# VH-VL binders against q9umr5: the designs that were tried, part 203

Target 1, 268 residues: q9umr5
Amino acid sequence: SYKPVIVVHGLFDSSYSFRHLLEYINETHPGTVVTVLDLFDGRESLRPLWEQVQGFREAVVPIMAKAPQGVHLICYSQGGLVCRALLSVMDDHNVDSFISLSSPQMGQYGDTDYLKWLFPTSMRSNLYRICYSPWGQEFSICNYWHDPHHDDLYLNASSFLALINGERDHPNATVWRKNFLRVGHLVLIGGPDDGVITPWQSSFFGFYDANETVLEMEEQLVYLRDSFGLKTLLARGAIVRCPMAGISHTAWHSNRTLYETCIEPWLS

## First folded at step 8 (VH-VL)

Design z47 (framework fv_nofazinlimab)
Fold by ESMFold2-Fast, scan of step 8:
Formats: sequence, structure tokens, C-alpha cells
Structure z47 (fold): chain C 268 residues (1-268), chain A 123 residues (1-123), chain B 112 residues (1-112)
Amino acid sequence: as target 1 above (268 residues)
Amino acid sequence: QVQLVQSGAEVKKPGSSVKVSCKASGGTFSDYAISWVRQAPGQGLEYLGYIIPIFGTANYNEKFKGRVTITADKSTSTAYMELSSLRSEDTAVYYCARTQYSILTGYSDFDYWGQGTMVTVSS
Amino acid sequence: DVVMTQSPLSLPVTLGQPASISCRSSQSLVYSHGNTFLNWFQQRPGQSPRRLIYKVSNRDSGVPDRFSGSGSGTDFTLKISRVEAEDVGVYYCMQGTHWPYTFGQGTKLEIK
């Protein structure tokens, strides 16, 4: 009766993080088959995002094949970018709702405890030197590092985010757009108190300009050019924006009010 | 129970090089950064550089750049600090120390230190 | 480089009396998201440094509660409420906010 749900975790994460989410789903949609993908856990979440996309693709194929009526994706943090790419590279996906939980859809540009831990001596202003090297692009965090003061380097060096956002040309761009547009609903969730995703509006396709002023999705070139289908999806009524204040980065998957407001309505 | 155990004292001639080891035990080696700090006899602490084993990334204080090299061997959970073109002014105790991140406790600079390695440079 | 200045450099104290060490940075140590990476270390004679305080005021496990850290921006203080004989040693402040990491000159605490 209810479509199966596939959950994709984030950076340094594991299936254990979603125990509350699974409880909520069981309470409101009893009988739902929920699969939390146990791939690229912990340190393995640092592997290049294209490698993660390949591994997750292999895992979701049999799940989708068993559910001809469709599936839902719930993708947290970095996992939301993995799911973006999955929807583009799979020409046969049957995803109804893609629920993105506080994912840096336009990239990350901010000092956080995570950045300080991974690069103890680097400020956000200096990370471009590491991330936009070929070596840096072998790490997931660098695949979505988006320095607004070095946009030329981001566009030329990003092996992942600039390509899936259509910010740089790719031979597969037309087919990726066609595949992404097959999604039923794109549900975007995030908020100002996240504390990790910087700017938090990146979860809604907003991002910094060169002066660090946040421009919303509708002012982005990727939207205006309809590079991978955002403008088309919005025109279809397929994009849902669900911002919520008061939720920190590690609490999106364990807040009941958030679940009832932003997730539950999209789990048919 | 985390311990950093360093190699023994060294006596070197000017112009030579020295390589000091720091072996980690207790905890996962690749979950933290290893820094190197030195202390000349009767003097204060001076920072040389670090390595992040999980990334293979090393960075150096500009004062020592070109003379210091910090490496890590993940198979033996050991970090190394090599200092070349030694001068008498390099006589010091060399310490390794770790920096770890924890979701529970946050960022943690230099929470565990090695016992130190005395390097004496004399003709 | 950020200069860390400690005062006093020599601190003779009577057993059981309080002691206070000041540390001043040449630049603000506030990092992104409000974190301040100011640490205090103790070095007893012949031993490796041992961290007492991290992020301004957080006391390490096993450190007696007579040690406390406070401060903000550029001005920081380490206080010992009642000095004990085992507190003899050199105390260093250290900043981890700006590259390269830098230490104060050290304050030598001695019993009178």
C-alpha cells in the first residue's frame, strides 16, 4: 500500500542516525518498507561523490525493481547530493518523492567544526587551494565546496557539483536533465539554525554572490537557464519548500514536528 | 587510553638530518591530526606543523618550510617528522600531539602528547 | 603571526593562595560560528605539556576544579583558586584559531 522508502545518510553518518525517523514512519504509515542504505558509512563518506553514486545506484536498482508503483527517497545532508546525481544518471528510476533534508544543493562555503576538524589550519577563504586541485576532488567534501570568491576555479575544477547543477557543460547534460525531471516531487527542507550548512539557503538552491549576499533560487543562473530542470519542476508545482527554524544539523531526522510538517505529507 | 610513543634521543652533527617517530595506540589513527612542537632547553613551545593521515595532508610553519617534512604510515599507525640541514639552534625536545574531533566534545587541540624526543645538534 | 602575551612571566605564590595568569592575543581568536580556540597547558618539570583547558573555559577530564579558564576575544585568564604543591610548573596559553598556531611565552609558577 505505501511506497517503499530508501534513506541515504550524510557525512560521517550511519543507519543508527535514522532510528527516530523509522519510528515516525512506522507510526504514521504502518507497513512501509524502509531501507536505510548501509554504504559509505563513517570515514567512507569521504570517498568521491561519483564513487558513492555508483555504489548507491547498485543498491537501489533491486529495490526500485520490486516496487513498480514507485519509491520515495529521504536523503540527508551530503546524501542529498548523492540522490541528486542518482536521479540524473538513472534513466529508469521510479522515484515519486525526493525529500532532501538540509543538503547543500548549491554547495558549501563556511567554517564549521567539521571543516576545522578535517582541515585544522584552514579558514574557508583558503580551502579553495586544496579543494580545487585534482587531489582535493578525490574527497567528497571538496566535491561540493563552492567558494563564491573563486567561482572561476569552482566552475573549472569541480568534478561533481558544477556538473550536476549544469554550471559547466557536460556531454550527458541533456539526458541527466530528462532523467531528473522524472521525479514526482522535490521536497526541500532546511533552516537558519542548522549551524553546519553555510549558507543555510543552499538547501533551497540559494547561495552567496561574490559579496556574500545570498541570492535565492529564482535569481540563480542554474534556475534561469533551467540547466537541470528546476524551473520546469517549479512550473509543474513539483517543488515543495519547507523551512523550519530551531533545528540543528544533527536533529533533522529526529524531530517529530519537522517529520509531521515536512516529510509525512509526501510519503504516499 | 590513547598513547603517543616517540623514538629515542638522537645526537646529530650540523648539516645532517633527523627523523623522529610518533606511534599512536588506543583509538583509530586516521580519526585525528598529528602536530609537531619543539622546545629548546629552558625555552618555550614552538609549532612546526601537522599531518592529517586520512587525507595525507601536511602543512608547515613558514619558519621551517623547506627543512621540515611530516609523513604518516597508516599500516604502523606512526607519524614522522624529519628535519634537515640541522644547526645547533635546532637542539630541542620534539613533541608530537594529536587533534581530534568528536560529536560529543567538539574540536580538541592537543589533547594527548608524546613523551618527547631530545635531539642534540653538536659538532 | 598572532602574538600571544602572558603576564606575569614569573608567579611566586604561597601554598593555599589563589593565582591568576593573563593571556592576550594580538588578534581576535573568535572563529566562525562563535568558537574560540584558546587552550591552556601545564608543563611540570621534566614532563610533557598537559592540556588543562580547551575552548577558553572547558576543563579536561582529570583536571581539578580549582583550575578555571575565562575570557573572550583577545583577553583570557587562567585561575587557580587554591595553589597546591603539585601545581609547580610552567603554564602556556595557545591559540588554534589562526595559522600558524602560536603559544604564549610561558608563566613559571613557584611556591614561596
Scores: ipSAE 0.012, ipTM 0.466, lowest interface PAE 7.9, mean pLDDT 88

Design z48 (framework fv_nofazinlimab)
Fold by ESMFold2-Fast, scan of step 8:
Structure z48 (fold): chain C 268 residues (1-268), chain A 123 residues (1-123), chain B 112 residues (1-112)
Amino acid sequence: as target 1 above (268 residues)
Amino acid sequence: QVQLVQSGAEVKKPGSSVKVSCKASGGTFSDYAISWVRQAPGQGLEYLGYIIPIFGTANYNEKFKGRVTITADKSTSTAYMELSSLRSEDTAVYYCARTQYGILTGYSDFDYWGQGTMVTVSS
Amino acid sequence: DVVMTQSPLSLPVTLGQPASISCRSSQSLVYSHGNTFLNWFQQRPGQSPRRLIYKVSNRDSGVPDRFSGSGSGTDFTLKISRVEAEDVGVYYCMQGTHWPYTFGQGTKLEIK
């Protein structure tokens, strides 16, 4: 009776991270078929996002085909960007709720411990030299690196995020928008204590301007121009915003209160 | 499955440099990072640094910064540790060890070690 | 740097009896994502270190179940429920949470 749930993990992640989430779903919606996709796990999560989109697409097609009443997506961190692109490239998706769990929807610009470990001599201010090269764009983390001080380079070099956000023109933009708009609900989850997603408002389509002042979704050109359907979804009442303080990046999928408040209501 | 094989013992003069190799077999070389650790005779373990072959990036313990350089050759699945301006107190067994990007992946680090390379610095 | 302090440094033990090694860190080893990167290594005379335990309590494949790790935050323990002759060697704890990675001084386990 409940729609199937498909889970897409994040950077350097795997299905093991979602054991608590599966427990919560089983408790509140017993009988729900939950599929956690074990593709691009661990180091493989560094593969280019378009490659990941193609692989996840192949995995979700048969699941969606078997569920004529629709499916729900729960997409964590980097996985939320994979799901954004899936909804745009699939002409026939039947996704009801797309639950974006602390995903950098407008990109990432932060000096996190992850970045410091991977690029020890780099700071957020100079990582653009690596990420906006052709070599850097072969790695997922650079596909959503969004340096607000080098927006010209971001727009020219981003092979993924600038295109799916409609920030740079693309031949398929109209079709991608039409496909994305088929989603029933866009549920955005995130919070100030995440510690990884920078700015944390990126999970809600907010982002830094050139002075590192956060502008919220409604002030973004992508929203104002309705480039991929955010303004239309908001007008339909289809965007849900569920911010929560006190939750670190790796705890979004294992906090019961978060689940009951932000996720459970959307798993019809 | 993964095995790390290091180059043979070296005897060096003070002020010279030494370059130790660590060849990985089994698994995909670019799927993990390589760390270097040393142990002076009869003493404990001391961490020098790591290399991430996929990005070509390396980081060093501040104590050795300016003297140690860690590199990787993906075509031969080999990591190298070069230590310059050698002093007698650099006499030690130098080990390479694998990490699976532990802090990033939440998995494990230092699960496989090389056999060690004795570097003796004497005049 | 994070200081790792082991106790005792010398551990004579009778065959078949239990042994316990403590490791204390000068800072919490809980990383921002909730994992604790505390490892235990065994070094037998003339050999490379061998990892026994990773992330506080997880045994490596092939490590006998008589070895167990426990602890949280800054205080950790390695226990051997029944010491055997092959267990002689130096045991090291290591933290991988804070840069640079650091080891304890080592605990020498000897049979009485």
Scores: ipSAE 0.328, ipTM 0.704, lowest interface PAE 3.9, mean pLDDT 90
Fold by OpenDDE, second read of step 9:
Structure z48 (fold): chain C 268 residues (1-268), chain A 123 residues (1-123), chain B 112 residues (1-112)
Amino acid sequence: as target 1 above (268 residues)
Amino acid sequence: QVQLVQSGAEVKKPGSSVKVSCKASGGTFSDYAISWVRQAPGQGLEYLGYIIPIFGTANYNEKFKGRVTITADKSTSTAYMELSSLRSEDTAVYYCARTQYGILTGYSDFDYWGQGTMVTVSS
Amino acid sequence: DVVMTQSPLSLPVTLGQPASISCRSSQSLVYSHGNTFLNWFQQRPGQSPRRLIYKVSNRDSGVPDRFSGSGSGTDFTLKISRVEAEDVGVYYCMQGTHWPYTFGQGTKLEIK
């Protein structure tokens, strides 16, 4: 039998978005129990990510308990950050494959169409004024806003990304790292034609330096310091990178080729 | 039963300002943005701008060159559109409309409309 | 600004016959993330606009199935399979992809 699959959606999203993915899984892995968690849908996805982590934790715990052989996580976009945090705080999770589907794992610093729509009076270069304000971190988007030009504000004000990355010291850093390292495989999926995740390399833990030059995962401090276990995971062959071109952000969960190439192999 | 109820008709002199209100009910105000559209008599629809109440951010059609100000009061679930330096050409029915979040998932704008507010600008 | 061009501007139709309205945009309405924000509105005489179709082809709740939307890129169509008396009014397409959002000129549907 196949291990259960748990799906976590992204920003402004819902379980409906994953109808194609469900179909693909059923076709290729019949009998698989797939649970698309319908929590924090739509506007509710703007709630603080830690709140979402708690909610999703409550939902996944009973699923994991019924699956002693382990489960797979497919986490899309913002959901990928939720799942990473979830795996960091759970000392007893049994996740075999953590599939990060076009997630801004290293944060977002984009000047995309949807960003302009949401923040019409704040350009990318000025969003730090909102996101790192006293009230900004009450919104999920700001929880992973990563302004490379205001690193001090990011490190001090980010109540989510900076913590799960271990970029800011906190009492749980060691434990979270230990917990996250329980994952069997970390499957990183993304691509240059995403159009939303900015930079798209963020899905692979790449990100801008102070000059907005994109550096790879291995060049990041979080990797070099192994702050949450990336270096360790890579060393033991537990990180899978699956880049794919020609896929827009809203198509990652509905593209058959992507599924067969990057997702299906890890649903054993 | 989502409803957008707008303030009553206005008659204004050129050069003055008008402020139209739009009260939302039957839903969660903070879950949506409010757009403003106007329609001159016998003419088509023209987009003015919108506000996202939860963020307090607004975007305006530059055609109006800063004459439009859109605000929102979350406590009363009311959005406001103020148009200054009124001209005869500003005579129109002004509509508020609800717009959804979810650009990434395909949620679209303008699923509910107010009843409209006639603004007449005459000397 | 994106120009939305509707055709025809006047549409006389016999009851029970089909109707078709075209809407063309001056540039692609496909968002960078892949979605296309093209809406169709109906405005009956003396009433506020009512959204019929969103995102090219999705009918709003309560909209009869005789209404359908199609198209891609820059070319879109609203179809009414069988026109009824209540369908009299002005129909507008609207793009919500590029700022500022813009409407077509409107198509006035009348019964012959």
Scores: ipSAE 0.021, ipTM 0.614, lowest interface PAE 4.4, mean pLDDT 91

Design z49 (framework fv_nofazinlimab)
Fold by OpenDDE, second read of step 9:
Structure z49 (fold): chain C 268 residues (1-268), chain A 123 residues (1-123), chain B 112 residues (1-112)
Amino acid sequence: as target 1 above (268 residues)
Amino acid sequence: QVQLVQSGAEVKKPGSSVKVSCKASGGTFSDYAISWVRQAPGQGLEYLGYIIPIFGTANYNEKFKGRVTITADKSTSTAYMELSSLRSEDTAVYYCARTQYDFLTGYSDFDYWGQGTMVTVSS
Amino acid sequence: DVVMTQSPLSLPVTLGQPASISCRSSQSLVYSHGNTFLNWFQQRPGQSPRRLIYKVSNRDSGVPDRFSGSGSGTDFTLKISRVEAEDVGVYYCMQGTHWPYTFGQGTKLEIK
């Protein structure tokens, strides 16, 4: 039998968005128990990510308990960050494959149509003033806003991404790293034509430097310092990178070719 | 000027499906969400759900969840609402409306509406 | 779901006289930011709804100043200082704070 699959949605999303994915899983892996968690849907997805982590934790714990052989996580967009944090705080999770589906794993920064929708009265250059304010971190999008031009503010004010990345010292960093390393495989999915995740390499833990040059995962301090276990995971062959062109952000969970190439192989 | 133009009236049999379109013009399609609201004859307004084209995400009123599908084509600036398993009670004028939400200010806008599409479900 | 209760449901008014419509929500419409997403819509006969008021008291563009919205928490009011013939139609309050968004039953304004 196939291991259960747990699906976590993204920003302004709901379980219904994954109807095609469910169909694909059912067709290719019949009998798989798939649970799409319908929590923090719509505007509720703007709530602080730690709150979301707690909510999703409560939902996945029973599922994991019933699946001693392990489970797979498919986490889309913002959900990928939620899942990474979830795996960091859970010392007893049994996740075999963590599939990060077009997630801003290294954060978000950019003035795109995506940003304009979220911040119609704000611009990229000024968003740091909001996101790194005392109240800005009450919004999920700010929890992973990563302004490369205001790194000090990011490191000091980010209450989520900087912590799960181990970029800011905290008493749980060692434990979180240990917990996250329990994952069997980290499958990173994304692509250049995403149009939302900015830069798209963020889905692969790449990100801007101070000159907005995109650096790869291996060039990031979090990797070099192995702050949350990326270097360790890579060394043991546990990281899978699956880039794909020609896929917009809205199609990652509904593209058959993407599923067969990047998702299906890890649903065993 | 921003306009939402909906598809024409539909007559459907019970159990069938209907798909209504809403084409936006005069603005930036990706900057807004499209909401769908219906109104049965002589009755009030009922919210069905919305889609955020830039995210490709939709949220539905639970009452209709499972029967309603809202999609969007950014290339044509058109949103769609499909309702399946039609019942006589689904007879209504269906409206699309442009909406926007700014989580910084909390501003929620329903500033433009389509002309409505009459959907009649009858045997 | 949040229940929006309007009163009255029928509102006959003499031309030139004021009108008032009440809208009560089953729970507070104050959002986490402190904003309140209460809208008022006008629907003239045979037409699509038109937004009149947003966030309790803000008039939409082109809306005459004889229309005003007020209220807080769970109690809201739409007022028309001097009713005109063109004001005939059904008025709806709508909350956009809690999902799913919900409308009041509507108030039918008619000229006596």
Scores: ipSAE 0.218, ipTM 0.706, lowest interface PAE 2.0, mean pLDDT 92
Fold by ESMFold2-Fast, scan of step 8:
Structure z49 (fold): chain C 268 residues (1-268), chain A 123 residues (1-123), chain B 112 residues (1-112)
Amino acid sequence: as target 1 above (268 residues)
Amino acid sequence: QVQLVQSGAEVKKPGSSVKVSCKASGGTFSDYAISWVRQAPGQGLEYLGYIIPIFGTANYNEKFKGRVTITADKSTSTAYMELSSLRSEDTAVYYCARTQYDFLTGYSDFDYWGQGTMVTVSS
Amino acid sequence: DVVMTQSPLSLPVTLGQPASISCRSSQSLVYSHGNTFLNWFQQRPGQSPRRLIYKVSNRDSGVPDRFSGSGSGTDFTLKISRVEAEDVGVYYCMQGTHWPYTFGQGTKLEIK
């Protein structure tokens, strides 16, 4: 009787990364059908996010169709942005709990170790020159690069995040909001010791202003305008915030205490 | 599988430059980073640097900075390592190796290696 | 630079017996993301190195189960449960956590 769980990673090379998560679910909700989608792994994780959304959409449709009572999504890191777009573009999704594991929901602005690997001579302050070009927007990391010092360029050049957040107008915005609002619960998980997601509050829809001061979700224009439904969801009691200290970016899916506190309660 | 094929052995005079090639096949060249490692006779392994062809970015070990240049030609799926101002101490087998660059975890991969190119610096 | 120290440097072993190689780093190899980028390579005489183990304990495809890696922080071990003739060669640990990437000095495994 437990709803099926779909896991969307977008960055890891196999379901093995979620082995502990699957063990925890089996212990607390025995009989749950868990599907870890091994799509857009490795270099493919750099493909444009809209391309990834299309691929994951094709994979989740038959799973949702087989579960008329609904499904749960657990979406990790970049995968949380894929899931946000899925919920907006799918007119017929039946997602109950959308569990976002340390995903940069308002974007990324930080010198992470993998970014230093990709652009070793570039400072975070210079990446806007690459990311906000047409060429840069062919890469997933640039789709959610959100430079708070060049917000005008972000709003005009972002082909993904600015659109799904309703920060730039789009013809489909009303339909995307209507679809997203069908979600039962939006469970946001993240923490200060993540080490990758910068600012870490991006996992809770907080982000830097032009002075690099973090403004929380309720101070964001996207919330105040209710651009894709955050204010409506919060008023409905459908947003759950579950911050936890002491967890690094690659440990969100393998920490038992986090699972018991933040994930387990939402897997009906 | 990915195959990395390097250019042939070189004998160079002190003060000259050498350019070693590494041609990738069996996979998309732009999908991976290419690293360069050397091994002097009877010695261990020493890392020189890497190139990420898709972004045109490269990084170098400070020990070789100013003497080493790593480039890539995407049209021929070939990476190059050029070392200038050669000294006798640069005599070594030079290897190229593939590294995965597109994981959030950013781990060094080195899952496939070229056959090596012997560079001898002598008069 | 991070110094990688291997012991022993010479490892004579009888066929079928176990072998163990230690690797110590001068700094913790835990990456900011929580992963530990410690790799083990094998170099057979006259050949290019080949990867055996990545991220401390993950065995590469085609590597026999008799090879295992373990450790955390600064102390790591490569173990061969039963040495075979094909295992002759030099073994290197390597860290990919801190730039520049560095290798241990190598351990030469020989059959007695």
Scores: ipSAE 0.278, ipTM 0.663, lowest interface PAE 4.1, mean pLDDT 89

Design z5 (framework fv_nofazinlimab)
Fold by ESMFold2-Fast, scan of step 8:
Structure z5 (fold): chain C 268 residues (1-268), chain A 123 residues (1-123), chain B 112 residues (1-112)
Amino acid sequence: as target 1 above (268 residues)
Amino acid sequence: QVQLVQSGAEVKKPGSSVKVSCKASGGTFSDYAISWVRQAPGQGLEYLGYIIPIFGRANYNEKFKGRVTITADKSTSTAYMELSSLRSEDTAVYYCARTQYDILTGYSDFDYWGQGTMVTVSS
Amino acid sequence: DVVMTQSPLSLPVTLGQPASISCRSSQSLVYSHGNTFLNWFQQRPGQSPRRLIYKVSNRDSGVPDRFSGSGSGTDFTLKISRVEAEDVGVYYCMQGTHWPYTFGQGTKLEIK
C-alpha cells in the first residue's frame, strides 16, 4: 500500500484548492490516504509562520504516528516554508518525500496582486519598512520577505526565514539541521511563468543578489556553509529539481502534466 | 499628529455585550495598529488585543479569546472593541492606543492613547 | 507570557529628591535586530496613561529631562532626578518584544 500524503496549503488558500490534486492521486495511487489540513485557511494564513508551524505540528503528529512506514508531504507556496520548519523542529518525523510546490524557499521580492491587496500604495522597493519591523513580523508574508537591497535588515529582522535557512544564528540550529536531514527526498517544483513567486528561482533556493541578478542554490552562502543540510542532501542524491514552464501560481495543484512529471514519481 | 477619541461611558447588565469605539484623526489610519487595554478601578493595566486596519487582522490575549472581538472600519477611521458575556469583573476603563512601526523612523509603541471609556457592569 | 515585575510598588518621596523604579522581565526583551522594546508610562490621577520613555532610554517629546531610562536584557530602571509635585501618579513598565504585550504591576509615586 501507498504511504499517506499530508497536504499543506498556501497564502489565502484552503483545502478546497486541492480537489484536482486529490483526483490525480486517486487515479494513479488508489487507496492512498490523503489528508489536506484545514488549518490557517483564508485570512488566517497571514498569522506568523511560527504559530502556523506549531498548529500544523500538532495536526501531523497523530498522522505520522499511525504510519510507521512513513508519510509524504505536499506543501504549496507559503505552505512549503511551514513544512521546511516542521521538518526541522520535529525530532521524530518520518517524512519520505517532501514535495515543495512553488514555495519561496529563499524568500519573496516581487510586485504582485497579493501585495496590492495587502498594501495598496506600497511597492516592493518600500515594503521593507513595514516587514522588517516587529509589527510586520506578525504577518506570514513578512516572515519571508527578502529585500536584496536591504539584506542587512532581512538578516537582523526576519523572525522566521533567516533562522530556518541558517542565515542568522539560532540556539537550535544544529538540532534543526539533524532533523531536516532525515527527509528521504526534497522535491523542488517551480517555474518562470508562476507570476507570484519572485524570483521564481526562489522555489529552487536561488535568489537575487544586490543587483537583482539571480544566483542559483550552489552559489548561496547557506548552501556553501551547509547551514541546514542542502549540500549534504544534494551529495546524498536526495534533492530533485523539477522546473516547468507555462504554469501560473494558482495552477500548480491542478495541472495533470505537472502532477505526472514532478509529483507522481515520489508518492511510493 | 494623531488623536484617538473614544465613545462615551456604558452601563450594562451581566450577560450582555458592549461595543466601544475609537476614532483616529491625523496621519494615515492604515499606517499603525490599534491596541485595547483595560484598567479595573484601582488596578493595573491589562492588554486585550490589537487590530491592524490595513489587513482587518486582529490578535487577542488568550485570557479574552472567545469573548473579545476587535474590528476596524477604514472608511470612518474607527476601531471597535466588543466584549461579550459581561461579568461584574469586566467593570473597567477601556483604552485604545496606537502602535506605529517604521524601521527608518523608529518604533512607536502606545505613543497616543484615547481618553478611556468607563464600562460598568451591574444589575 | 512574559512577566514584568516592578519594585517598589509604593514609593513615597520628598519633593526635590530623586526617585528610582526597577522593572525586571522573565525573558530577554532584545528583539532580533538588537532593539529592546521596553517602555515606561506615567498615569496621573484621573488621566489616561502617557508614554515617557520608549526603547529603554528614549524620552518622548515634551517629557522633562529629569526623567531617564536605562537597562538591558531583563533589568530596567526609570529614574527621576528631582521629583516635582506633578509627578504624583502610577508608573508602569511595558514590554513590546514578545506576544502578548505585558505591563508591570505599577509603582505608585506619592509625596511625603
Scores: ipSAE 0.006, ipTM 0.469, lowest interface PAE 9.7, mean pLDDT 88
Fold by OpenDDE, second read of step 9:
Structure z5 (fold): chain C 268 residues (1-268), chain A 123 residues (1-123), chain B 112 residues (1-112)
Amino acid sequence: as target 1 above (268 residues)
Amino acid sequence: QVQLVQSGAEVKKPGSSVKVSCKASGGTFSDYAISWVRQAPGQGLEYLGYIIPIFGRANYNEKFKGRVTITADKSTSTAYMELSSLRSEDTAVYYCARTQYDILTGYSDFDYWGQGTMVTVSS
Amino acid sequence: DVVMTQSPLSLPVTLGQPASISCRSSQSLVYSHGNTFLNWFQQRPGQSPRRLIYKVSNRDSGVPDRFSGSGSGTDFTLKISRVEAEDVGVYYCMQGTHWPYTFGQGTKLEIK
């Protein structure tokens, strides 16, 4: 039998967004119990990510308990950050494959349509004024806003990404790292034609430096310092990178080729 | 012209709840936050909390220990403040005010105010 | 919580004379990016508060230029160059930098 699959959606998503993915899993892995967590749907996905982590934790704990052999996580977009945090705070999770599906794992720094919708006057270069304000961290999008030109503000004001990355010291950093390292495989999926995740390399823990030059995962301080276990995971062959071109952000969960190439191999 | 119009005066018994409304007009409701401030008779101003209607997220002054609930209805451009377990000390004029977010200037607090709602708590 | 301390609490002023109100915060109101969220409000008798100054020194639309705000860090001042009869009321400083936002005690401006 196949291990259960838990799906976590992204910003402004719901379980309905994953109808094609469910179809693909059912076709290729019949009998798989797939649970798409219908929490924090739509506008509620704008709630603080730690709140979401708590909610999703409550939902996944019973599922994991019923699956002693382990489970797989498919986490899309913002959901990928939620899942990473979830795995960091859970000392008893049994996740075999953590599939990060076009997630801004190293943060977001770019103007997107829904950013413009949320912040009509918003510009990429100025969003730090909101996101790193007393109000900003009440929004999920600000929890992983990573302005490379205001790194000090990010490090000091980010209440989510900077912490799960271990970029800011905190008393749980060692434990979170230990917990996250319980994962069997970290499958990173993304691509250059995403159009939303900016830079798209963020899905692979790449990100801008102060000159907006994109550096890869191995050049990041979080990797070099192994602050949350990336270096360790890579060393033991637990990181899988699956880039794919020609896929827009809203199509990652509905593309058959992507599923067969990047997702299906890890749903055993 | 931006206007905030609040509901009428309330007289309540101790232990009961009151819900004050604040209807916004003359602007884009979803682009702003609504804050609530109260003022006891002859006293200063006290901040209760705020809501960002577009996100449906409210934040509260913990001094009120969960007695305050702030909500918003975007379809009617109306914000609400509910205060439960009312005490005599809650007798005050309650104000709603608009908070503007601007990426160039940050945010500007309280550029427009409602006319206030008198809430009297008495046995 | 950040404590805002105004001085004086009562301010009798002769018409045409200048007035000055001090506001001191228990913590710096300056963000690392340089913004300082200090506001001044005017509340005339029987009316809702009205914002006069935002971010230390910016006047709201319609506010006479005889009003000015200044200061930095923890020390702020509201000045009225020539007090007029319509200026009677209570003035409040407010910090919007630290949660929860807090107001000063208020300064009651009266005409002698």
Scores: ipSAE 0.072, ipTM 0.590, lowest interface PAE 2.4, mean pLDDT 92

